# VH-VL binders against GTPase-activating protein and VPS9 domain-containing protein 1 (GAPVD1): the designs that were tried, part 13

Target 1, 239 residues: GTPase-activating protein and VPS9 domain-containing protein 1 (GAPVD1), of Bos taurus (Bovine) (a5d794r147to385)
Amino acid sequence: SYLLQVLRYLIEFELKESDNPRRLLRRGTCAFSILFKLFSEGLFSAKLFLTATLHEPIMQLLVEDEDHLETDPNKLIERFSPAQQEKLFGEKGSDRFRQKVQEMVDSNEAKLVALVNKFIGYLKQNTYCFPHSLRWIVSQMYKTLSCVDRLEVGEVRAMCTDLLLACFICPAVVNPEQYGIISDAPINEVARFNLMQVGRLLQQLAMTGSEEGDPRTKSSLGKFDKSCVAAFLDVVIGG

## First folded at step 4 (VH-VL)

Design n6 (from o3 with heavy chain S101W S102Y W103Y Y104D D105S G107Y; framework fv_ontamalimab)
Fold by ESMFold2-Fast, scan of step 4:
Structure n6 (fold): chain C 239 residues (1-239), chain A 121 residues (1-121), chain B 112 residues (1-112)
Amino acid sequence: as target 1 above (239 residues)
Amino acid sequence: QVQLVQSGAEVKKPGASVKVSCKASGYTFTSYGINWVRQAPGQGLEWMGWISAYNGNTNYAQKVQGRVTMTADTSTSTAYMDLRSLRSDDTAVYYCAREGWYYDSYYMDVWGQGTTVTVSS
Amino acid sequence: DIVMTQTPLSLSVTPGQPASISCKSSQSLLHSDGKTYLYWYLQKPGQPPQLLIYEVSNRFSGVPDRFSGSGSGTDFTLKISRVEAEDVGIYYCMQSIQLPYTFGQGTKVEIK
């Protein structure tokens, strides 16, 4: 495809020449990111892969009456009225209040871990039908950036994972109706929030091996099945 | 079908205790709290307290604080209200009502049929 | 405690005519989240209370269009555009912005 050759040239002349190619990729506004998005969205085999991978876990999320999976304690508290805060957590400012809020944060984190691992499991199950043209692009990124002395192997692998998760899979997780993954099912505010949380955590999995990642975030991500993501990447770049 | 089914009428002497049950069905019990509201004969509604089926946390109205205990059994999806040291002014119909805190369901939408508690000598 | 005051306490209405019930709270029921924690319940004779209106103006599922809620801050109104026989009962306003939850004293609606 002509577009595949243009994407290869952009890896060579835009990403490789950048002082911080991973930051440039993650910003999503460079020529490579824009063209990659347009190419992948127009690719029939990509739509088939995304539907096979995401339809089931998204539909399960939508049909379940799920909790609002907020993990920031302050934002969690603000969701409740003063009366509900007192009912759920006790007297404001007490040690018990802080403890009960943390218990709900921990419960929501456990639910998010289970949910994200469910999505990763479907990804693993459907790796066999990953699009060949996208596999080629990822392989070209790996080969081209591995020649850059300032980039460690771990950072190059993290960039390839960014391309697969942040640039391809996560947009479809957050906006499945826009990507044609689901139909005839409305997405309410709580479901949208939870899909955004899944997308955020999948993106953070891509960053976990990078110096750009927050150490506290890396600690939380230890609960996820990262081995499946690494195995997925190995199959994709294996060529 | 979402419903709350309460235990039957009770007649008690002053100083006795009463334990009213509220059995939930048709929804995820731990995603809602249970309010207890009473109504004396010919009078209005009075909030007694609330229990979280999620974590067992309780809040009681000051008027019954020290005499009331609310519990929830997640294995049977049943909430209980135990009121001790009964007085004649505790004579009322006692209702349980569920209240959500997700999906903007911050209201009491499903109520039990009520349990009449009569306290007389 | 937030005090909820209803007026009138009793209404006798000819079938098909409108009815209006007012509810005043001793403090604002508007929370910083933009929501107003005011509710209307109807208790029909011999039945438990049933939810009519939540958060001032939202009709609960199955509630007829003839019921409407309005108001802001501390002043609220429930209107019935055409009272029917099945609307007989006691109407209560309630606040849930802070504990304890408190109810108005109730407004009895009867058909003439």
Scores: ipSAE 0.012, ipTM 0.530, lowest interface PAE 7.9, mean pLDDT 85

Design n7 (from o3 with heavy chain E99D G100R S102W W103Y Y104D D105S; framework fv_ontamalimab)
Fold by ESMFold2-Fast, scan of step 4:
Structure n7 (fold): chain C 239 residues (1-239), chain A 121 residues (1-121), chain B 112 residues (1-112)
Amino acid sequence: as target 1 above (239 residues)
Amino acid sequence: QVQLVQSGAEVKKPGASVKVSCKASGYTFTSYGINWVRQAPGQGLEWMGWISAYNGNTNYAQKVQGRVTMTADTSTSTAYMDLRSLRSDDTAVYYCARDRSWYDSYGMDVWGQGTTVTVSS
Amino acid sequence: DIVMTQTPLSLSVTPGQPASISCKSSQSLLHSDGKTYLYWYLQKPGQPPQLLIYEVSNRFSGVPDRFSGSGSGTDFTLKISRVEAEDVGIYYCMQSIQLPYTFGQGTKVEIK
């Protein structure tokens, strides 16, 4: 309980008083962010929630997903030898080569969308067992920052989403062995890359509407079920 | 158990066609491609071409280009090689072999048992 | 096409003695991804080829440690530290950096 009061104090006297509270939170170097990480990592109910939410989809990824889900065309091409490129795409520099590369990018993007939506589905399914202490912290952030005249309601909701996804859930998605979510399953290079892709996209969903995002990224994120993230947040902050 | 099982021996006359099958089991068929490699009696190995079970792309060796068609049936996990206008120098053992060179470094790691094709009058 | 040249073409070895096979490619098999696309296969009488070594020096699963591969660029060697009866067959090197995949002529290993 002492740590919860310190976290509330830091919301009021560090985040609220900042000229840009969301940027301060996302940097992860402020006192609130450091203490929140230490608190959540030491919280037994948080470990139980993360395991209940992430164990199944991560294990499925490790045993079922074989494709390297790269969506950048140039990085995708650079991974392949000349023989592999001819086998997959045809003659380099041809219209068909560009078409086949785009087909693989589109296929990988569709698989990645399905994968991310699967993780969101498990998150929604396990919302009922979200830790009371973390729910309280998110609620205090929402309550305290909503009283700031210069912060729009959308920005406050975005900060609460950042805290839930970027600061708590996504680190466990990318490094599940570090968080004790899995113990016996090896994570190969492809699986690690795909987990990083999931984590990156969940973080981008949390940061939707920021001025640092580009129109292409925002357009791509329209394929994901954003309503599940909003519903999750609403349950956590208490409506 | 990862396995590729090929169809039985064929005896054909010059000018005929032959279709060899290669049935995959024990792995995700669509994650690999299938290479076809032949070996004439007492000779070395010759690559014929490949097909991706992933996207259906094919590439054929220059010597057989225009006479060969490779296909893959994902519903039965079976690859096929259809060689037309057979000549006596097509007499060989034909092997199928999987690879996934865009993912791992093993190259052709699992091979079928081989199908003997004899072209004689 | 990349030409693969093996020497010797035939080898007779007393059981327990070492054997060495050379393979030379007409072009470098090193790609910008840091990998060298050179493989060694063994074909036993009446059987399909089986993978022994991938990427120059890596033993495939189940391959005994008496087999070793080495080399770089265009010059590669397969060594058997002590030849056993089960090692009899024809050994092939192969490149997969460019299509078509190409094989060496093969080296026949026989027991004296």
Scores: ipSAE 0.140, ipTM 0.592, lowest interface PAE 4.8, mean pLDDT 85

Design n8 (framework fv_tocilizumab)
Fold by ESMFold2-Fast, scan of step 4:
Parts: C-alpha cells; structure tokens; sequence
Structure n8 (fold): chain C 239 residues (1-239), chain A 120 residues (1-120), chain B 107 residues (1-107)
C-alpha cells in the first residue's frame, strides 16, 4: 500500500538519519510515530488482533482484581490516612509497621507479576493473527536501521520491540475503551491504575536498558519468567 | 524437506503475458516466509523480480513493477508470476525461491528453473 | 539501485589453490550480503549469508568477510566440484541486486 511505502520512506529518511533514532521513536512525536499510530489505528486487522489478545485479560482484571497494585512503599503508604496506616501497619516508625508495609508490597508485586505474565500469555497465544502489514513495517525497520554503523544489532532489535509494544500494544492496554477493546464496561480508578501498571511493565520489558527509568516498575522486572519473556519476544518479532 | 517447482509455458509470443506457477512442498506458504521470483537471461546474471509475503502483500523490482503481478493460491500451496507485454529481453530462466523472513532476504531454497523463450 | 560489481569476471586455478573473489557495493550495505554458487544448468545454491555466516551443510573451505562496501569470498582449497559461477547479492535495500558473477574454472 501507499501508506506502507510512506512509513518505509520515513524509516529511511527520518529515523535512519537521526543521531538517536530509538529516543526519537520512544518520544512518539516524529513523523514516523505519528503516521504509524494513524495507520495502525485505522487497520481492521490490528483492531481484530488487539481485541482477540486483550479483551479477555482486561475483562478478567475488571471483574476479578480489586487490589491497588502499587509496588513503591512510600506511594503505597501515602494512599492511606494516618488512622488507616495505623490500623493496617501499626505504629509509624515501628518494626511491625515496616514489616507489614513490606508484606503488602510483596503481595502486590506477586499479583502484578502474575497479571503481566497473563497478558504476555495472551499475546503469545494470539501471535498467529498479528497483522502482516505491521510485521512488514517491523522487518523494514530492522533491515534499514541494521545498515547504520553506529547502531548495534541489539539496539535495532530493541527499537523493533519498542514499535510493537510501546507504540502499538501498550496504548491499547492502558486505554482499552478508546481503542474499542471493551465497550460499556466501567473502569474504576483501581482498575485503571492496574492497567497502567501492566502497560508500564510491558514497556519496560520492551525498553530494557533505555535512558528513561521508572522506579515504580524496576523492582518487578527480575521476577518475570525469563523463558516466557524470551518466547514472547521471539514469537512477536520472529527471532 | 522444502521443495519448489516451477511450471508454465516455455514459449511466449512478443506482447503476450508470461505466466508461471511455483508449487511448494514440505512447507505451507501461508505459514510464513516471503516467496520470490528471480530470473536469469541466457549467459547473463541474476535479476530479482519480486516477492509475495504469506499474507498476500507484494513488492516488485521498480524496473518491472508496471508489468509484474504475483498471486498466491494457499489451497494448492502455490504462488504465481505474471509478466505482461513481453519482449525478447524477457527471455530467461525463471526461478522461484524462498526469501527469508524479517531481517534476512537471501534465498535458501530454489526451484530448478523454467526456461521461457519470447519468440514468434 | 545499489550496483554490485565482482572481480574478477573469470579465473582459472588448480585443485588445492586458494581462490578469492571480491564484491563491491556502490553504497554501504553493512553486512547484508549473500554468496551463491551456480553450477552449469542448475539453480543457484546459498553458501554464505550476512557476509560471513556459513550456510548449514556447506563445506568449511568456503568463507566470506567484509562490511560496508568491500566484501571477499574465499575458497581455501579449490576442489573439482567447485567449478561454478559465484554471485554476490545485497539485501540491504530494495530492489535486491546481484553481482555480474565470477566464473571459476580449473586449469
């Protein structure tokens, strides 16, 4: 198609010519990123893939998960009033207080890891219906950017996963109602926070080693099943 | 094991359409890879014509794009080449070949080749 | 289009000799280059991909090197069955393009 050729042109003449194409891609404001977003949002097979992949795990989250999955101890504590803190954790500054906070953090991390792995499992199951035009764009990005002497193979592969996860899948995870993945299902603040946690962790998996950090998600990255993460990336990018 | 086999008329008249089919065995063309046509005029080098992806998307050599059409028939595990308005310059051995997916575009399996002569 | 030029166009060598063929791209193709062997009357056979990676089942006497614009293909000890025409192919950019070929014969 015409649009695919324009996207190929932008890889060649915008991303390849950039001093830091990965940072340009991650910012999402370059012509390639804008056109890719418009193309993927207008692509019926993309909506079909996202719905097949995300509808079930998102609906499960909306009806089954009620815990606010905060993993930063200070932000977790700040969510509660002083009276609630004493009831849940004990006297502020005590050993019991620290132990109880850590127990809630650990519980939330375990739940978040299980939740993210569930989303990865659904992505893996539905890779067979991943849009062919998006696969082609990713292959063109790999071919074109691999020719740049200043870019290592690992960085080019990371950009390809950024395109698949940060630019395509994760926005639909965080805002499923805007992408038509769910309809007429209410998303309360807790559910929205949990979807944002899933999206941030998926982006961190795609952007491991990037210059942007997120302390809220770093502690959970080492707890993912490394074989499942590798299998997911291999299936998605055809490695 | 993967095998590719070309078939089609060996003689085509000038201004007619050259039509060739590649039958693939040992792998479903709808399961992956790019499927390419490459030609070789007698005594000369190789020229890439184009490919068809397992989804049906095609990319053609710009020098031939206005005359080339590639199609797939997943029920027969075949893909085909049509080259219109042929001249004597299109006389060549035509090969079908498997083009690796994603980042690699070299040809790991080739058909035996089919000689097509453009002559009255 | 990226033009691929091979040198020499033909060569004659004795069994056991070291044979070197070069391929030059008109612009940088990184390492996106493959080498093929074509025996008389047969289809090309892949020998090397990504400039230096040996295809499975190909004898170790065949090797490749280079990056950017200059590439070399070597047969360390020429055998009778190596009589063929050898082609380089870039897959950095569309359209894919091949060199003109180098004919290898035994003296």
Amino acid sequence: as target 1 above (239 residues)
Amino acid sequence: QVQLQESGPGLVRPSQTLSLTCTVSGYSISSGYYWSWVRQPPGRGLEWIGYIYYSGSTTYNPSLKSRVTMLRDTSKNQFSLRLSSVTAADTAVYYCARDLEWYDSYFDYWGQGSLVTVSS
Amino acid sequence: DIQMTQSPSSLSASVGDRVTITCRASQSISSWLAWYQQKPGKAPKLLIYKASSLESGVPSRFSGSGSGTDFTFTISSLQPEDIATYYCQQYNSYPYTFGQGTKVEIK
Scores: ipSAE 0.000, ipTM 0.387, lowest interface PAE 22.6, mean pLDDT 82

Design n9 (from t8 with light chain Y32W S91Y Y92N T94Y; framework fv_tocilizumab)
Fold by ESMFold2-Fast, scan of step 4:
Structure n9 (fold): chain C 239 residues (1-239), chain A 121 residues (1-121), chain B 107 residues (1-107)
Amino acid sequence: as target 1 above (239 residues)
Amino acid sequence: QVQLQESGPGLVRPSQTLSLTCTVSGYSISSGYYWSWVRQPPGRGLEWIGYIYYSGSTTYNPSLKSRVTMLRDTSKNQFSLRLSSVTAADTAVYYCARDLWSGYEDYFDYWGQGSLVTVSS
Amino acid sequence: DIQMTQSPSSLSASVGDRVTITCRASQSISSWLNWYQQKPGKAPKLLIYAASSLQSGVPSRFSGSGSGTDFTFTISSLQPEDIATYYCQQYNSYPYTFGQGTKVEIK
């Protein structure tokens, strides 16, 4: 379509000519990012792919999981009132308080790792039905940016992963009802937060080379199946 | 990359309120961490005043609690210190600092340059 | 409140010397102690956290050890740029408390 040709043009004349094309892509406010989101949201085959990939793991999350999966100890504490904090963690400032908070963080992190890996697994098994037009866009990005001397191969691959995860998959994970993946299932505050955690961590996997982001979140990335994400990208670029 | 900068009056009259602001760049204060104030009287050691959590919750040093208030302004990426009923004993260099707590580690990783506040009539 | 006492209050040493500073807590703080370096007119800089962990970017000549109530900070080979006051700080209990500082000077 005409949009595909415009997207190619923007890769060539906006992203390639930028001093930091990954930052432009990640911020999501450049012409390429805006047009890509509009194109993918209007693409029927993209909706089919997202539904095939995300419906099952999201429905499982909505039915089975009620734990609030906060992994930042600073934010986790603030979720509770001072009285609840004392009941759950003990006296503030004590060794026990820090230990109990860390135990909850560790428990939530283990659950979140399992959950994110579940989403990655569904993504891997549905690679065969990835939309051809989106595959073409990713291939064009890889081809065009690989010709830029200042961009390392790893950085170009990271940008392609950003496009697939941060710009396409993660918005649907966080707002499945708006993307038509979930129709009548209620999404409560806990479920929404957990979907946002999944989206955030998938986005962080795309940004593993970046200095941006919480250092504590980066330490968690070693627990995810990065090989599965890399394999997905390889299939998309190659086909 | 992360930088903290104190600002506010360098001279405060006894019995008045000391007011300082810390402007943070390179990191959003609403994204996490504790944000602390630490003071140092001339030629003396460091005293922790308190912190404000990224959500707005505060914890103050009990020795200063009745006189201390900390607030945040997320739109300006700032947090502030107000210390009431000041005396000459409150003359000090006031530092703002980021307080990282990871569950096991808790330390001040970034500091402002410090602002000298003199309490004098 | 937990009181932190450093020893010595000041010392003078030659370049290349091994410098040792101690910090004693009035009650057990496990390993929950940090060490900061403060050069004249500057803000403190974190060197060691959790009693023995070296902060990223800090030279390996700095080290920390200890647990419970007794802690040690060591500079294995003193350099001119190490002239500063060093502070220990406990984070076991609120309020956080600092030692009185140890001034390190070169002879």
Scores: ipSAE 0.006, ipTM 0.414, lowest interface PAE 13.4, mean pLDDT 84

Design s1 (from r6 with light chain G28S A50K Q55E; framework fv_rolinsatamab)
Fold by ESMFold2-Fast, scan of step 4:
Structure s1 (fold): chain C 239 residues (1-239), chain A 120 residues (1-120), chain B 107 residues (1-107)
Amino acid sequence: as target 1 above (239 residues)
Amino acid sequence: EVQLVQSGAEVKKPGSSVKVSCKASGYTFTSYYMHWVRQAPGQGLEWIGEINPSGGSTNYNQKFKDRATLTVDKSTSTAYMELSSLRSEDTAVYYCARDLEWYDSYFDYWGQGTLVTVSS
Amino acid sequence: DIQMTQSPSSVSASVGDRVTITCKASQSISSWVAWYQQKPGKSPKLLIYKASSLESGVPSRFSDSGSGTDFTLTISSLQPEDFATYFCQQYNSYPYTFGGGTKVEIK
């Protein structure tokens, strides 16, 4: 289609010509990123893929009624009144307070790792039905950017992963009702926050080793199954 | 089937003490704080204090600290509030109430209330 | 102690009316306020907690707003079953304190 050709030329004119094409892609405000999202959102096979991949793990998350999975200690503390903090953590400023807060952070981090790996598992299961037109766009990005001398193979692969996760899958994880993945299932504040945490960590997988990544989540990245993400990318690029 | 069942109405003389019981059922008694709240005519609701049934630790409203004693009997899943040196202004309905979640400070289940009348 | 001042002390309203109950804290309590409904002869029932979270089974016509020192409970379309006294409670600091109550009488 003409839209696919326009996307290809935006890779050539916008991304390839940029001094930092990955940063440009990640910010999501360039013409390529905007048009890609509009194209993918209007694509029926993309909706089918997202539903097959995300419906089950999202419904499991909604049904499980899990804890608010905050991993920032200060934000976690701020969710509770001072009186509740005293019950949960003890006297503010004590060693016990810090220990109890860290225990809750560690517990929440373990639960988030399990959730993200679950989403990656469903992605692996449904790789076979990934949309042909999106596969073509990713392969065009790989081919075009691999010709740039200053971009290493690892950086080009990371950009293709950014396109798949940050620009396509993660928006649907955070707003599944908007993307038609779930219906008649309300998303409360806790569930929405947890979906946002999953989306944030999935995006961080694409930025592993990059200075552009969120430094607050770098320690969590080593706990995820990166081999499944690499295998997914290889199937997309190779076919 | 969470239930909090309180002891019956009491009539006490000024200067005496009263002990109200609250028998819990339908949940793990030691997993939730138990609170005591009274409702005096014209004053609304007053928080008396809280007890952690697991460890027996208590926090009291300073107004009641020297007169109120909160205890629990884990074997019978029963909480007690004892109030000493009774005055006419202590005439009120006394409620036990459970935290919504173990660390909360607002109350999802309440006992039916115990009317304590202080009369000479 | 944090004093919770509730107004009005009573209100008479018709079915379908919007009813607003105000609760003012003597010092900042952030958003740490809960609301209770008490019908004659019964124990209080939790309505709203944790920054506008509705307790299970509470109709959507009940909502709250406010932060700092000024809080409101709103019943958007009053029903006959809403005849009751309503109380606010702060849980920012010990001791927990309640408002004086607002009696809603449906005419």
Scores: ipSAE 0.330, ipTM 0.753, lowest interface PAE 3.4, mean pLDDT 86

Design s12 (from r6 with heavy chain S57Y E101R, light chain S53K; framework fv_rolinsatamab)
Fold by ESMFold2-Fast, scan of step 4:
Structure s12 (fold): chain C 239 residues (1-239), chain A 120 residues (1-120), chain B 107 residues (1-107)
Amino acid sequence: as target 1 above (239 residues)
Amino acid sequence: EVQLVQSGAEVKKPGSSVKVSCKASGYTFTSYYMHWVRQAPGQGLEWIGEINPSGGYTNYNQKFKDRATLTVDKSTSTAYMELSSLRSEDTAVYYCARDLRWYDSYFDYWGQGTLVTVSS
Amino acid sequence: DIQMTQSPSSVSASVGDRVTITCKASQGISSWVAWYQQKPGKSPKLLIYAASKLQSGVPSRFSDSGSGTDFTLTISSLQPEDFATYFCQQYNSYPYTFGGGTKVEIK
C-alpha cells in the first residue's frame, strides 16, 4: 500500500511536472518507472495475469513457428547464403529477385500480424484477471494527466497504453523465462527474434498517433485489431 | 514422424543405368527440396543435385549434370535419382535428404541409403 | 568448386576429452557451414547449421566457431555415443561440398 501511494505521488509530482511526460515514462529511468517495475515484478497477481495471458501463445510460438519473421528486405536477404539467395529469389539484381524478396517480406508481415493479433486475443480473454493494483495505477495516471491542459486526450490515453504494454506486458513477451512465464522450454534465436518482433509491434500500438516510432512499423498498424487494445484500456481505466 | 525410405541395393554393369527411389512420409512432400548425396567407400560425401517437388525444377552438380536425372511422383510422395553411363567409380551409397526448411541447403532428414555397386 | 579440407582425418580420444575438428575452405564462405555426425552403417545426422544453430535434440556439448575460411567443431566433453565420423559442409555456393571427414575413435 505504501508503494501504491508513492506511485501516485510520482505521477502527480514527477510525470505531471515534466515537459514531456510520455518520453520520460518510455525512457524507463525516472523514479516512477523504476518503482513501477519493482512493484509489478513483485506482485503475485501480476505474475498470474502474465502467465494466464502469455504462456499459451508463447508456447505455441516455440513449438509451431520456425520461420524468422524479418520484415526489413535488406536484413532478410543477409540471412541467406548466395546459393540460398539464388534458390529463393533468383538472379541478384533482377526484377524477379526484387519481387520474390517482397513476397517473403509480405508473407512474414502477414504471419507477424496474425501472431500479434493472437497475443491481443489472449489479452482480451484474460482482462478479467488484470490486477486491481495495476488497474488503480493506470486509472490514477489517466485521472491526473487528463487535468493537464497541455496534454491532449489522445496523448494521455497513449501514455496509459504505454504503461500497460511497453512497461508491463512487452518485457514479459520478450523475456518470458526471466518473468517465470515458461520454465522448461529453451528459446532458440529464431523464437527470441519473433518474440522481439511481437514486443516491438505491441509497443508501436502504444505509440499510435505520435511521431515516436518506426515509420515502417506504422505502415503495418492498420492490419492489427487496434480496437481490442483501446477496449482493453477502457476496461482498465473504468475498473 | 518424418521418414525417407529408399529402394534396395543394386548391382549394375559398367555403361548401364540405375534408378533409386526415395519415398517420403510424415510431412508435406511438395514443401521441401529433395537432395541426393553419395558416399563412396573410404571417401567423403558428394552432392549430386536438388529438386523442388512442387515445380519439378532441378539444379545439378556440374560433375553429374549429363548423367543424373532427378524426378518426383507427387501422387506417391516419391523422389527418384537416375544415374546413367555407370562406371566403377560410381560405386557408392546413395542418399536422399530433405532440406531443414524448404529453402535451406543443409539436411535434417536422410534416407537409409542405397548401395549401388558397379562391377564387371 | 570450393574445396573443404578437414583435419585431422582421425583422432583417438577418451570419454571426457575435448575434441576439436577443423575445416578449411579454399575460398571465403562467410559463416555458411553445417556439421554432420555419421555412425557406421547409418545415415548422417545434422548437428549444427546456419550461424551456429544447434539442431533440435543435439547436446549442448557440441559447438562450432569460425568465419571466412577456418571453421572448428568442438565436443567439450566426449561421451560414448559421440564416437563417430564428422563432416563439414559449405552451402555458400553451388555445388555444395563436404569435407573428407574426421573419425573420432576410442583411445
Scores: ipSAE 0.355, ipTM 0.733, lowest interface PAE 2.9, mean pLDDT 86

Design s13 (from r6 with heavy chain Y33W D99E L100G, light chain N92Y; framework fv_rolinsatamab)
Fold by ESMFold2-Fast, scan of step 4:
Structure s13 (fold): chain C 239 residues (1-239), chain A 120 residues (1-120), chain B 107 residues (1-107)
Amino acid sequence: as target 1 above (239 residues)
Amino acid sequence: EVQLVQSGAEVKKPGSSVKVSCKASGYTFTSYWMHWVRQAPGQGLEWIGEINPSGGSTNYNQKFKDRATLTVDKSTSTAYMELSSLRSEDTAVYYCAREGEWYDSYFDYWGQGTLVTVSS
Amino acid sequence: DIQMTQSPSSVSASVGDRVTITCKASQGISSWVAWYQQKPGKSPKLLIYAASSLQSGVPSRFSDSGSGTDFTLTISSLQPEDFATYFCQQYYSYPYTFGGGTKVEIK
């Protein structure tokens, strides 16, 4: 299609020529990122893939009576008024307070890990119906950027993963009604927050393999089945 | 479908006590705190206190601490508010109300209200 | 105790009007405020909590804004079923307190 040729052109003349093409992709404001989003949103096979992959796990999330799955202790505490904090956790600064907060964080983390791994499982089982034209453009990005001496292969793979998750899958996870994945179910604020948590963690998995990073991020990601994301990328790049 | 059904209207003499019941259904009774709020005829809302049905923990508005007693019966999913030493100014509609998700003290479901009239 | 002051005490409006109700806390309460609707002879009904979260089943014409001490409930296009008394409530600290109420009446 004309759009596929323009995307190929932008890989060669925008991304390849940049001194930091991964930063450009992550920002999502470059011409390539904008056109890729437009192209994928108009692609029937992309909508089919997203629906097959995301409909069931999103519907399951919407039926749960779960609260916000916040895993940052400070943000979790900030969700509650001072009166509620004392009622739930006890005196601020006490050992009981720290213990009760951690119990809630641990509970939320376990639920979130199970939920994200469910999304990864659906991604794995639906790899076979990944759109051919998107597979082609990702392959073109890999081939073109792999020829750049200053970019190591791990960076190129990370960029391809960023494109697939940050620019294609995660927006549909966070806003499934806008992508036509669900039509009849309302999304309340709790469900929206939890979908954003899933999207955030899927996107963080896309950055696996970075040499830099804090130990907590690396430790957190170790609880997820990240090998399925790597296998998915291998199939998309390879064909 | 969450429902809170309260006991019927009561007429009491000054100095006596009243006990209002609130039967919950449609949710796990022990998972939400229960609150009691009153409203004098034509006036605003006043919070009396709260109870955790799971552990029996209570917190009271200081104005009512010496006279109000909140209890629950888990076997019947029923909450109770007892108010003693009644005065004419205690004439009001008394509501039970369920606390919101995650211990947030907004009230997502309310009982129909019980009118308590204190007169001789 | 935290005092919640509502204004106006009453407002006369017509169907289709934009209605604004203000609630002021005597001290900072962050976003820990809820809004209720009460019709004559009925119990209060939750509209909005945590200063911006719309309760399930409540029409999108109801919205709120504010943080700290000043809060506003807005009805963007008043409907016949919206004629009622509205109350704000703080749940920042004990005891939980309500505003004095605002009666929205037919003009």
Scores: ipSAE 0.013, ipTM 0.502, lowest interface PAE 8.8, mean pLDDT 84

